# VHH binders against Chlorophyllide a oxygenase, chloroplastic (CAO): the designs that were tried, part 2

Target 1, 101 residues: Chlorophyllide a oxygenase, chloroplastic (CAO), of Arabidopsis thaliana (Mouse-ear cress) (q9mba1r221to321)
Amino acid sequence: WYPVAFTADLKHDTMVPIECFEQPWVIFRGEDGKPGCVRNTCAHRACPLDLGTVNEGRIQCPYHGWEYSTDGECKKMPSTKLLKVKIKSLPCLEQEGMIWI

## First folded at step 6 (VHH; framework vhh_brivekimig_d4)

Design k4 (from a2 with S100Y)
Fold by ESMFold2-Fast, scan of step 6:
Structure k4 (fold): chain B 101 residues (1-101), chain A 119 residues (1-119)
Amino acid sequence: as target 1 above (101 residues)
Amino acid sequence: EVQLVESGGGVVQPGGSLRLSCAASGFTFSEYAMSWVRQAPGKGPEWVSSISWSGGYTLYADSVKGRFTISRDNSKNTLYLQMNSLRPEDTALYYCAKDYYTEGSYDYSSQGTLVTVSS
């Protein structure tokens, strides 16, 4: 487990991009308020997710509106509901005023 | 509320360079990703490049990768596009945009800045 952010800096509907394990990741809060960490890459066109927004516990790709939950599952595709897509995620732990991965 | 004012366009020869600027106001510039979008004569809008809110990540369309560089100065609320090795197919009105949820939902300025590459 490594500390990667302060809990106070990860507000509702915000995100924190980090580099860990030589890869880009982004941390955001789910609908339950718990932090999650996903690859900073949209599956559709490899668009960085930190260019987008966090709405109602999901991180949204700025290019096509694909939405991902904290476990990396794509939960909304505006024009395609038949695809099952998942991006890589890391376990997150929130304790002692910090977010750990 | 949101205002985006582009500048820096002009007429250049193939192989030339231009630097575009976008002055932003009406929102907290440092909290949003920013993009450049262009519209060539007779064509629809084409996304060119994007930069994360911190400037730590950049993304480019394949047609401009290696030739264009996007950057930002959050202390001046300004977005830049350095364009090198310009080609006739780069001729377009260039708009800066605050990133939104859906492709084509960019918040364009009303004017854009015209870039013409002509021999």
Scores: ipSAE 0.000, ipTM 0.152, lowest interface PAE 15.2, mean pLDDT 77

Design k40 (from a3 with Y57W)
Fold by ESMFold2-Fast, scan of step 6:
Parts: structure tokens; C-alpha cells; sequence
Structure k40 (fold): chain B 101 residues (1-101), chain A 121 residues (1-121)
């Protein structure tokens, strides 16, 4: 477990980009308020997800609106039949005022 | 209400440099990703570069990668585009764009004003 962010820096609609294990990741809160950590890249066009928004506990790609939950599953694909798509995610823990992965 | 005012365009020789600025108002600048979009004479808009709300991530079109650098100063509500090694094909009106929070195809909100960049003949 490695500390990557302060609890106070992660609001319901914000995201925290980090670099860990030589890869880009982004931390955001799900609908349950718990933090999650996913690869900072959209499966559709490899766009960084931190260029988008967090809406209703899902991180949204800025170009085509693909939405991902905290476990990395694609939950919404506008104007496309939903396919089973998943980006990599890391276990994420919130403890003692910090977020850990 | 959202206002984006571009500046810094001009005429420059091939191989020259220009720095564009975009002054933003009417929204919380530090909470939105920002982009530069250009429109060459007689052509449609072409996306050039984007920067995350934090400034931690940047993206570039292949045509400008390695030559242009996007940056932002959240304390001044200002977006920048440093353009080096300019080519005649970079001649265009350059627009500053705010990414929307709408859920389809990353719609942009940008000024119709733009700033003209001409790489000389």
C-alpha cells in the first residue's frame, strides 16, 4: 500500500491524477463515496480520463462520453450498444486521512 | 456568461515562434479541461491540443507534437499555447475551448473571435 492523496483533496466531483508503477492513474469517488483508482486512459481512443469529468460516481471520457466506474468497467457508451469493456483498476483504500493504492 | 478572449496571433516567418494566450472568465477555470482548436482557411475545425484541469496531463495532435506546448496558469485564469518551429500549414484562426460537462463527444464552448496566425509567404 502506497499513500497517493489526502482524503480532503478528493471531493465528490473531482479527480486526482497520479503516476505509479510507471503508468498514469486517476483517483475519483464512486456513487458510494468510496475512492477508486483506474488507468488514466479511455479504452476507445486512449484519451486521458482526467481531461473529462466525474458524474454520478463515474469518470467520463471528454471525447465520446464513455463512462467508467471505480472498478474500471465501462458503464455507458453514448450512441453505441454497450460492449463489455474494462480498463485496469487498482485496489484503493481510504484510511487515516489518506488514500492508498 | 462564459467568456474566452484569445490573443497573441500575428505574422511570423517559417521556423519562427508565437505564444497564444486565452483569458477565461465566467466559470471556475481550475475545474475544467481546456483545449486549442484551429481553423485553416476554407477548412473545418481541427483539434490541436488539450490540458487537464490540474495541468498534469496534456495531449497533442500528431501534426504539432514536439513543436507546440500547451500550459495553463490557474491563478490567472489563463491558457497558453507556445508554438515553435512554425510551418506554413499552421496558418489558421486559433480558438480557445472549454470542455463541457455534457455527456456526448466532448462538446466545446469557444469564442467565435479567435486569433489569426499567419506563417509568411
Amino acid sequence: as target 1 above (101 residues)
Amino acid sequence: EVQLVESGGGVVQPGGSLRLSCAASGFTFSEYAMSWVRQAPGKGPEWVSSISWSGGWTLYADSVKGRFTISRDNSKNTLYLQMNSLRPEDTALYYCAKDSYSGYEGSYDYSSQGTLVTVSS
Scores: ipSAE 0.000, ipTM 0.145, lowest interface PAE 14.5, mean pLDDT 76

Design k41 (from a2 with Y57F)
Fold by ESMFold2-Fast, scan of step 6:
Structure k41 (fold): chain B 101 residues (1-101), chain A 119 residues (1-119)
Amino acid sequence: as target 1 above (101 residues)
Amino acid sequence: EVQLVESGGGVVQPGGSLRLSCAASGFTFSEYAMSWVRQAPGKGPEWVSSISWSGGFTLYADSVKGRFTISRDNSKNTLYLQMNSLRPEDTALYYCAKDSYTEGSYDYSSQGTLVTVSS
């Protein structure tokens, strides 16, 4: 477990990009308010997710609107049937004022 | 059937400008990201720029950043590429492409529009 962010910096509709194990990750809150950590890369065209937004507990790719839940599953694909797409995610814990992965 | 028709190419002096257009039909244009791809004589395709479905997010190849501007008019189903400060190495056939859900693939127009930068 690594401490990667303060809980106070991870507000309801914000995100915190981090680098861990030489890989980019981004932390955001799901609809349940719990933090999650996913690869900072959209499955489509490898667009960085931290350049997007958080909408209703899902992180949205700025390129074409694909939305990912905190477990890395793609939950919304505009203009197409939902395909089973999943980006990598890490266990994420909120404890003692810090976010840990 | 996806149809993309490019126009606006021509011959221009180094440092000059051109504006390319791509008329799209056969799909709901406003729901897809679009790209410009170019191919210089004897070389493979090179990605130039992309624009999100809404026009709110744009991406550029390092070779064209600060010189080219991608834009779209969803009401006219048209994609644009404004090219400024053109260089001889920008000489290529330019293709409009509908972004594919599979990374690294695009639905290209077969026509392309030729841009020649020469003195």
Scores: ipSAE 0.006, ipTM 0.241, lowest interface PAE 9.8, mean pLDDT 80

Design k45 (from a3 with S54D G55S)
Fold by ESMFold2-Fast, scan of step 6:
Structure k45 (fold): chain B 101 residues (1-101), chain A 121 residues (1-121)
Amino acid sequence: as target 1 above (101 residues)
Amino acid sequence: EVQLVESGGGVVQPGGSLRLSCAASGFTFSEYAMSWVRQAPGKGPEWVSSISWDSGYTLYADSVKGRFTISRDNSKNTLYLQMNSLRPEDTALYYCAKDSYSGYEGSYDYSSQGTLVTVSS
């Protein structure tokens, strides 16, 4: 477990991009208020989630409009049937005023 | 099997225009973001532009903003790149790429064929 952010800096509609294990990740809160950590592509790659928004506890892909929960599952796809799509996620813990992955 | 066939490249003078096309098959085209990636002689791949599944979002590399326009026609499974005010620095093989939803490696599924664009006098 590594501390990556203070709990006070992670609001309900914000996201915190980080680089860990030589890969980009982004941290955000689910609707239950619990933090999650999912794969974030580099700004120059397709589907960079940190260019999107956090809406109702889900991070929205700017390229697809698809919304992902904190466990990496696709939960909403505008104007179409939901598909079983999942991006990588890391275990994420909020403890002692910090967010850990 | 994902298949992407690029066309529209050629030789043009500086200031000229070209329109590239990419015919996609083997996947549900309308569900994926698409990108253009180029590779200039002696250089590594450079991302050029991306478009969302519904054309609601487009992104461009700083080097091409204002000169290139990405678009798609989901009814024809075709991706386009309109290139205006071409410069010698735009000389490259251009590849059409299907964006990965996983995003793990920032990987693309794209054709090894490409279409050659040469800008010279």
Scores: ipSAE 0.005, ipTM 0.161, lowest interface PAE 10.9, mean pLDDT 75

Design k46 (from a2 with S52T)
Fold by ESMFold2-Fast, scan of step 6:
Structure k46 (fold): chain B 101 residues (1-101), chain A 119 residues (1-119)
Amino acid sequence: as target 1 above (101 residues)
Amino acid sequence: EVQLVESGGGVVQPGGSLRLSCAASGFTFSEYAMSWVRQAPGKGPEWVSSITWSGGYTLYADSVKGRFTISRDNSKNTLYLQMNSLRPEDTALYYCAKDSYTEGSYDYSSQGTLVTVSS
């Protein structure tokens, strides 16, 4: 487990981009308030997700509005038939005032 | 059916400026990325610039970077291209395009707007 952010810096509508295992990741809170860590790359056109927003516990891609849950599953594709798409995610813990992956 | 109507083209001197507009209908404009594509006489189509659905991120071809600015007004279903420091090699028919959800794909069925730099 590696500490990547302070609990106080991860609010309900914010996100924290990090670099881990030579890859970009982003941390955000799900609707249940628990942190999640997903690849910082939208499945469509590899757009960085940290340029987007957190909406109702989902991270939203700024390119086409695709939304991902904390487990990396795409839950919304505006104006497109929803396909089963999943980006990589890492186990994430919140302990001792810090977020760990 | 997607409908795109371009305007704002014309004849300008080198170093001049033009602002192109694209009025969109037939789809939910605010949900799609939009692009400008141009075709010079005797050449194939060349991608110029793209803007995300929200306007939060823009991309430019190296040939126009620093000279052109793409923008959109989702309340008016309109896409814009501000072209500054125009060069003779910018002479082309300019099309606006609805970007698809597949990489490198565009959907445009318009007449385009002609931009001529110098005579």
Scores: ipSAE 0.000, ipTM 0.192, lowest interface PAE 11.4, mean pLDDT 79

Design k47 (from a2 with E31Y)
Fold by ESMFold2-Fast, scan of step 6:
Structure k47 (fold): chain B 101 residues (1-101), chain A 119 residues (1-119)
Amino acid sequence: as target 1 above (101 residues)
Amino acid sequence: EVQLVESGGGVVQPGGSLRLSCAASGFTFSYYAMSWVRQAPGKGPEWVSSISWSGGYTLYADSVKGRFTISRDNSKNTLYLQMNSLRPEDTALYYCAKDSYTEGSYDYSSQGTLVTVSS
């Protein structure tokens, strides 16, 4: 487990981009308030997710509005049929004022 | 049914400017990313530029970066391409395209608008 962010920097609607394991990741909170860590790329056109927003515990791609939960599953696609799409995610632990992966 | 109607093409000299428009109907315009794609005579289609659903994020092909500006007006269901410092190699039919959820797929307009850059 490595500490990657402070609890105080991660509010309910914010996100923290990080680089870990030679890849871009982004940390955000799910609707249950728990932190999650997903690959910082949208499955559609590989757009960086950290340029988007967090809505109702899902991170939204700025390009097409696709929304991902903390486990990396795509849960919402505006005006299109739902596909079974998943981006990579890492386990997260929130402990002692810090977020760990 | 998706309908896209391009306009604004014409003949200009090198270094000139043109502004293309695309009127969209048959779908909820503000939900989709939009693109401009061009096809020069005898060549395949080349992606030019894309804009996110909200207009907050734009992408450009290296060949047009710094010269072309993509924009949209969601209240008017219209996509624009401002083309500056035009070069002979920009000569092509320009198509407005609605991005699909399938990577690399577009709903192209069948008509396009012709841009000719010549002296």
Scores: ipSAE 0.006, ipTM 0.259, lowest interface PAE 10.1, mean pLDDT 80

Design k48 (from a3 with E31Y)
Fold by ESMFold2-Fast, scan of step 6:
Structure k48 (fold): chain B 101 residues (1-101), chain A 121 residues (1-121)
Amino acid sequence: as target 1 above (101 residues)
Amino acid sequence: EVQLVESGGGVVQPGGSLRLSCAASGFTFSYYAMSWVRQAPGKGPEWVSSISWSGGYTLYADSVKGRFTISRDNSKNTLYLQMNSLRPEDTALYYCAKDSYSGYEGSYDYSSQGTLVTVSS
């Protein structure tokens, strides 16, 4: 486990982008308030999720509006058939004022 | 039956301004990212600008950054391109395009007509 962010930087509607394992990731809170860590890339090419919003515990792609839960599953696609799409996610925990992956 | 109708083109002098409009129908406009693509005489199509479904995220080709502004009004199902500081090299037929959601940003559904912009002295 490595500390990657401060708890105080992660509100219910904010995101913390990080770079770890030579890949971009973004940390946000799910609807249960617990932090999650997903790849900072929408399933479409070159669409970073940290430029979007957190909406009801899901991170929303700024370009297409696709929404991902903290485990990386795509839960909403506004204008297309909802397919079983999943982006990479990492185990994430919150302890002692820090977020760890 | 996606329908896109462009308007606003015309003839202007270098340094002038034009605003292009694209009226969309046949789909839920607010669900899709939208783009402007242009084609100059004798050249292939060139992507100009894109705007996210909500209008909160925009992208521009390097050739137009700082001069063009893409915007949308989801209540009117209309896409806009404000073109300032126009140059002769901006002369082209301009097309409005709906993102196709093909898993690759930059994949488009075009209208068939376009609107002509001519920048000349």
Scores: ipSAE 0.005, ipTM 0.216, lowest interface PAE 11.5, mean pLDDT 79

Design k49 (from a2 with S30D E31D)
Fold by ESMFold2-Fast, scan of step 6:
Structure k49 (fold): chain B 101 residues (1-101), chain A 119 residues (1-119)
Amino acid sequence: as target 1 above (101 residues)
Amino acid sequence: EVQLVESGGGVVQPGGSLRLSCAASGFTFDDYAMSWVRQAPGKGPEWVSSISWSGGYTLYADSVKGRFTISRDNSKNTLYLQMNSLRPEDTALYYCAKDSYTEGSYDYSSQGTLVTVSS
């Protein structure tokens, strides 16, 4: 477990991009308020997710509006049948004022 | 049936400007990201710029960043590309493209609009 962000910096509907294990990741809160960490890359066109927004506990790709939950599952695809799409995620722990992965 | 009709191409001198338009029909325009793709004589297709479904996010190829501006008017089902500081290497057929859900694929018109930058 490595500390990657302060709890105070991860507010509702915000996100914190990080680089860990030589890969880009982004941290945001799910609907349950718990932090999650997903690959900072949309499955469609490899668009960085940290350029998007967090809406209702899901991170939204700025390119096509695809929305991912904290476990990396794609939960919404505008104007298409929802396909079973998942991006990589890491376990997150919020403890002692810090977010850990 | 998806219909994309490009217009606005022409001949312009280096440093000049052109505005391209794409009239879209046959699909719910504001549900899709849109792109401009170009093909220069003797070269393969090159992605130029993309705009999100809402118009709130834009992406540009490094070769055009700072010179081109993509925009859309969802009330008119129209996509635009404002091209400034044009260079001879911008000479190409420009295509309007509807997003496909497969990476590296675009659903674009075969007609295009020709942009020629020369003296």
Scores: ipSAE 0.005, ipTM 0.230, lowest interface PAE 11.0, mean pLDDT 79

Design k51 (from a2 with A33G)
Fold by ESMFold2-Fast, scan of step 6:
Structure k51 (fold): chain B 101 residues (1-101), chain A 119 residues (1-119)
Amino acid sequence: as target 1 above (101 residues)
Amino acid sequence: EVQLVESGGGVVQPGGSLRLSCAASGFTFSEYGMSWVRQAPGKGPEWVSSISWSGGYTLYADSVKGRFTISRDNSKNTLYLQMNSLRPEDTALYYCAKDSYTEGSYDYSSQGTLVTVSS
């Protein structure tokens, strides 16, 4: 477990990009308010997700609108029928004023 | 059947402007990223610009950044390319392209619209 962000800096509609384990990740809150950590790259065209938005507890790719939940599952694909697509995610904790992965 | 119809090309002097249009049909336009690709005489295709499904995110080739503006009107199923400060090296057939989900791959119209920048 590594501390990567302050709880106060992670609001319902914000995201925190980090580099950990030599890979880009992004932290955001799900609809349940709990933090999640996913690979900072959309499965479609490898677009960085931190250039997008957090929409109803899902992180939205800026290029095609693909939406990912905090566990990395693609939950919405506006431009195609929904396929089982999942990007990597890390366990994420919120404890003692910090977000840990 | 996906159909893309380009228009707006023509002959202009260096420094002039043109606005290209692409009328799309046969798919839900508002759900796809769109691109402009050009092919100069005797050369291969060159990506020019892309726009996200919503219009909120745009990308430009270095050769056109600051001179060209891509936009879309999802209510009219139409893609646009505003070209300013045109140069002789912008002379090409311009194709409207539906994003194919593969990096560097596009589905474009067979016809295109010709842009000629010359004196």
Scores: ipSAE 0.000, ipTM 0.208, lowest interface PAE 11.0, mean pLDDT 79

Design k52 (from a3 with A33S)
Fold by ESMFold2-Fast, scan of step 6:
Structure k52 (fold): chain B 101 residues (1-101), chain A 121 residues (1-121)
Amino acid sequence: as target 1 above (101 residues)
Amino acid sequence: EVQLVESGGGVVQPGGSLRLSCAASGFTFSEYSMSWVRQAPGKGPEWVSSISWSGGYTLYADSVKGRFTISRDNSKNTLYLQMNSLRPEDTALYYCAKDSYSGYEGSYDYSSQGTLVTVSS
């Protein structure tokens, strides 16, 4: 496990971009309030997700509104029938004031 | 000028394989996601597969999952589609497409003239 962010910096409507294992990741909270860590790259057009928003436990791509849960599953695709799309995710743990991956 | 040139189409028996290529020029290839789209005779266009700018993420239509593999070589400005276990319903003109940054879902800034794939007994 590696500490990557402070719990106080991660609210229900915020996200924290990090770089770990030489890859871009973004941390946000799911509907259950628990932190999750996914690749900072939308599967559609490779748009950075940290330029988007977090709403109702999902991170939304700023380009076309594709929404991802904390496990990396795409849960909503506006204007398109939902495809089975999943981006990489890492196990994420919240302990002692820190977020760990 | 944006140009896309496909090759690799042909006639193949059911169960056979083909590899399509698309040579891109006139834009910074490594900055754009790319797609393969097909159009069967008398039908509208059907999206087949997409690949992110880096090649790290791929998407497939349910009709081709497990049979087709999209890939790219950014050093050669080339997009590929490996087609295995071909079926008669895969018969179509196949187009490579540069995805649009216009903000319209599924739109393309440019598409090629296509390469014909015919699967027949």
Scores: ipSAE 0.000, ipTM 0.125, lowest interface PAE 13.4, mean pLDDT 78

Design k53 (from a2 with E31W)
Fold by ESMFold2-Fast, scan of step 6:
Structure k53 (fold): chain B 101 residues (1-101), chain A 119 residues (1-119)
Amino acid sequence: as target 1 above (101 residues)
Amino acid sequence: EVQLVESGGGVVQPGGSLRLSCAASGFTFSWYAMSWVRQAPGKGPEWVSSISWSGGYTLYADSVKGRFTISRDNSKNTLYLQMNSLRPEDTALYYCAKDSYTEGSYDYSSQGTLVTVSS
């Protein structure tokens, strides 16, 4: 477990990009208020997710508008059909004022 | 039916400017990222520029960066490409493209619009 962010810096609508294991990741809060860590890349075209927004506990891709939950599942696409798409996520803990992965 | 109709091409001298337009219909335009792709006769397609669904994020090929500007008007279902400081190597048939689900793949128009940069 490594500390990667302060609890106080991670609000309901903010995100914290980090580099870990030589890969880009981004940390944000889910609808339940718990932190999550996902690859900083949309499943389509590898677009950086940290250039997007956090919307209702989901990180939204700036390129396609696809929304991902803290476990990396795509939960919203601007379409009537939802594909089962998932990006990589890491275990994430919030303890003693810090976010750990 | 998805329909993409390009316009605005023509003959221009080096250093000149042209503005291309793409009228989209048959799908929810504001839901999709859009791109401009060009192809010289007998050659493969070359990606030029892309714009996100909202217009808030843009990408450009190194060969056109600083000279071309991609934009969109979601209220008019129209994609644009403003081309400045045109060079002979920009001569090509230009297509607008709807991004597909498959990475690196596009849904092209059947027509395109011809841009010729010549003295």
Scores: ipSAE 0.007, ipTM 0.292, lowest interface PAE 9.5, mean pLDDT 79

Design k54 (from a2 with L59Y)
Fold by ESMFold2-Fast, scan of step 6:
Structure k54 (fold): chain B 101 residues (1-101), chain A 119 residues (1-119)
Amino acid sequence: as target 1 above (101 residues)
Amino acid sequence: EVQLVESGGGVVQPGGSLRLSCAASGFTFSEYAMSWVRQAPGKGPEWVSSISWSGGYTYYADSVKGRFTISRDNSKNTLYLQMNSLRPEDTALYYCAKDSYTEGSYDYSSQGTLVTVSS
């Protein structure tokens, strides 16, 4: 477990981009208020997710509107069919005023 | 079939303005990001601007940022490019493009609309 952010810096509608294991990641809060960590890249055209928004516990890609939950599952695609798409996620823990992965 | 019909091009003097339109049909317009691409005489195609599916996010080439504004009306299936402070270097055929879900791929209109900035 490595500390990557302060809990006070992660609000319900904000996100914290980090680099870990030589890969970009982004931390945000799910619908249950718990932090999650996902690869900072949308499955569609590898758009960085930290350029998007967090709303109602999902991170939204700014380019096509694809939305991801904290476990990396794509929950919304503006295209009429929802494909089963998942980006990589890491276990995330909130303790001692810090967020750990 | 996908159809994109551009209009609004013309001849203007430096410092002038033009508004380009692209009427889209044959696909669900509101579900796709859209782009404007231009090709100047004797040059290859240059990406100008893109807009997200919802219209909430816009992107611009450095050469046009602050002068051009991309917008869309999903209820009318229409893409727009408002071009202000036009320069001779903006002279080109302008194409409307539908972003494909395949990376690096666009569905381009073959028509284009000509913009000439000169006297």
Scores: ipSAE 0.000, ipTM 0.202, lowest interface PAE 11.1, mean pLDDT 78

Design k55 (from a3 with L59Y)
Fold by ESMFold2-Fast, scan of step 6:
Structure k55 (fold): chain B 101 residues (1-101), chain A 121 residues (1-121)
Amino acid sequence: as target 1 above (101 residues)
Amino acid sequence: EVQLVESGGGVVQPGGSLRLSCAASGFTFSEYAMSWVRQAPGKGPEWVSSISWSGGYTYYADSVKGRFTISRDNSKNTLYLQMNSLRPEDTALYYCAKDSYSGYEGSYDYSSQGTLVTVSS
């Protein structure tokens, strides 16, 4: 278990990049408002996701617009057919003002 | 320990064909998208092609589209690149690549050895 962010710092449309377990991760909120933690890497060309945006509970890759849910599943691919692609995700817990992974 | 072992390179004449293979171990191959990256003499690395974890979707650099075909056999933990209509400008060291843990654009886990492809007359 590791505390990685304050609840107040993770707003509905923001993201928090972190480095944990010697790997880059990014934390964002899903459509249900709950935090999720996914690898900070888009499956399409390994683009960093923290350079993108969070929209409608999905993190969007800045390189080609691929969108991922908090579970790491790719939900949208502009200009191409949807791939059944999943990036790594970590369990995420929000309790007493802190976000834990 | 992630291990990627490339093979299949060689010397061919322009218009020839080669099939590259990459034997993967040390990770669950079927859960990762895979790529081929090449580096020509005196130049930086260039992304060539990518394939989704299931093999259902493929992507190609414009320079190789229509000539190269990426494929995978998840039962054998092997990635392939079929190269047809080879050109002198395809001469490069070819690397098999897995998603990088660095999280940087264009970063990959790949073998430093690669397999050499030379297209010459």
Scores: ipSAE 0.000, ipTM 0.127, lowest interface PAE 12.8, mean pLDDT 76

Design k57 (from a2 with S35H L59Y)
Fold by ESMFold2-Fast, scan of step 6:
Structure k57 (fold): chain B 101 residues (1-101), chain A 119 residues (1-119)
Amino acid sequence: as target 1 above (101 residues)
Amino acid sequence: EVQLVESGGGVVQPGGSLRLSCAASGFTFSEYAMHWVRQAPGKGPEWVSSISWSGGYTYYADSVKGRFTISRDNSKNTLYLQMNSLRPEDTALYYCAKDSYTEGSYDYSSQGTLVTVSS
């Protein structure tokens, strides 16, 4: 486990980009308030997700609004309903005032 | 900007096979879903098949399911369509298309490759 963010910095509508294991990741809160960590790239456009928004516990790609849950599943695809995708996710733990992956 | 060059079309008898290729340039091929679309003379475009950016997900029109196979080689920036058990109604110009940023739209090649199935 590595500490990657302070609990106080991760609000319901914020995200924290990090670089870990030589890959880009982004941390955000799900609808249940628990932190999640997903690859910082949209599967459709390879757009960095940290350029987007957190909406209803999902991280939303800034281009076509593709939305991902904290486990990396794409839950909304306004550009097409034909594709199904899942991006990589890491387990997250929140304790001692910090977020760990 | 986007350039797509289709090849592999030709004349074939019913029941025959053809493999189409599409060479892509002008964009990062491995980051986009790709599609095959066909247009028969006097008809509108018909979607045939789609493949996700990674190749992990493929989808087919009911009219070709079980006969056609879409694939891609991201290291070669090439899209393929293997067509088996061809029928006269498969006769069309075949276009490869890059997925578009605009919902319901595709970036089509202007060339296409002609497939003629004749008995």
Scores: ipSAE 0.000, ipTM 0.123, lowest interface PAE 13.1, mean pLDDT 76

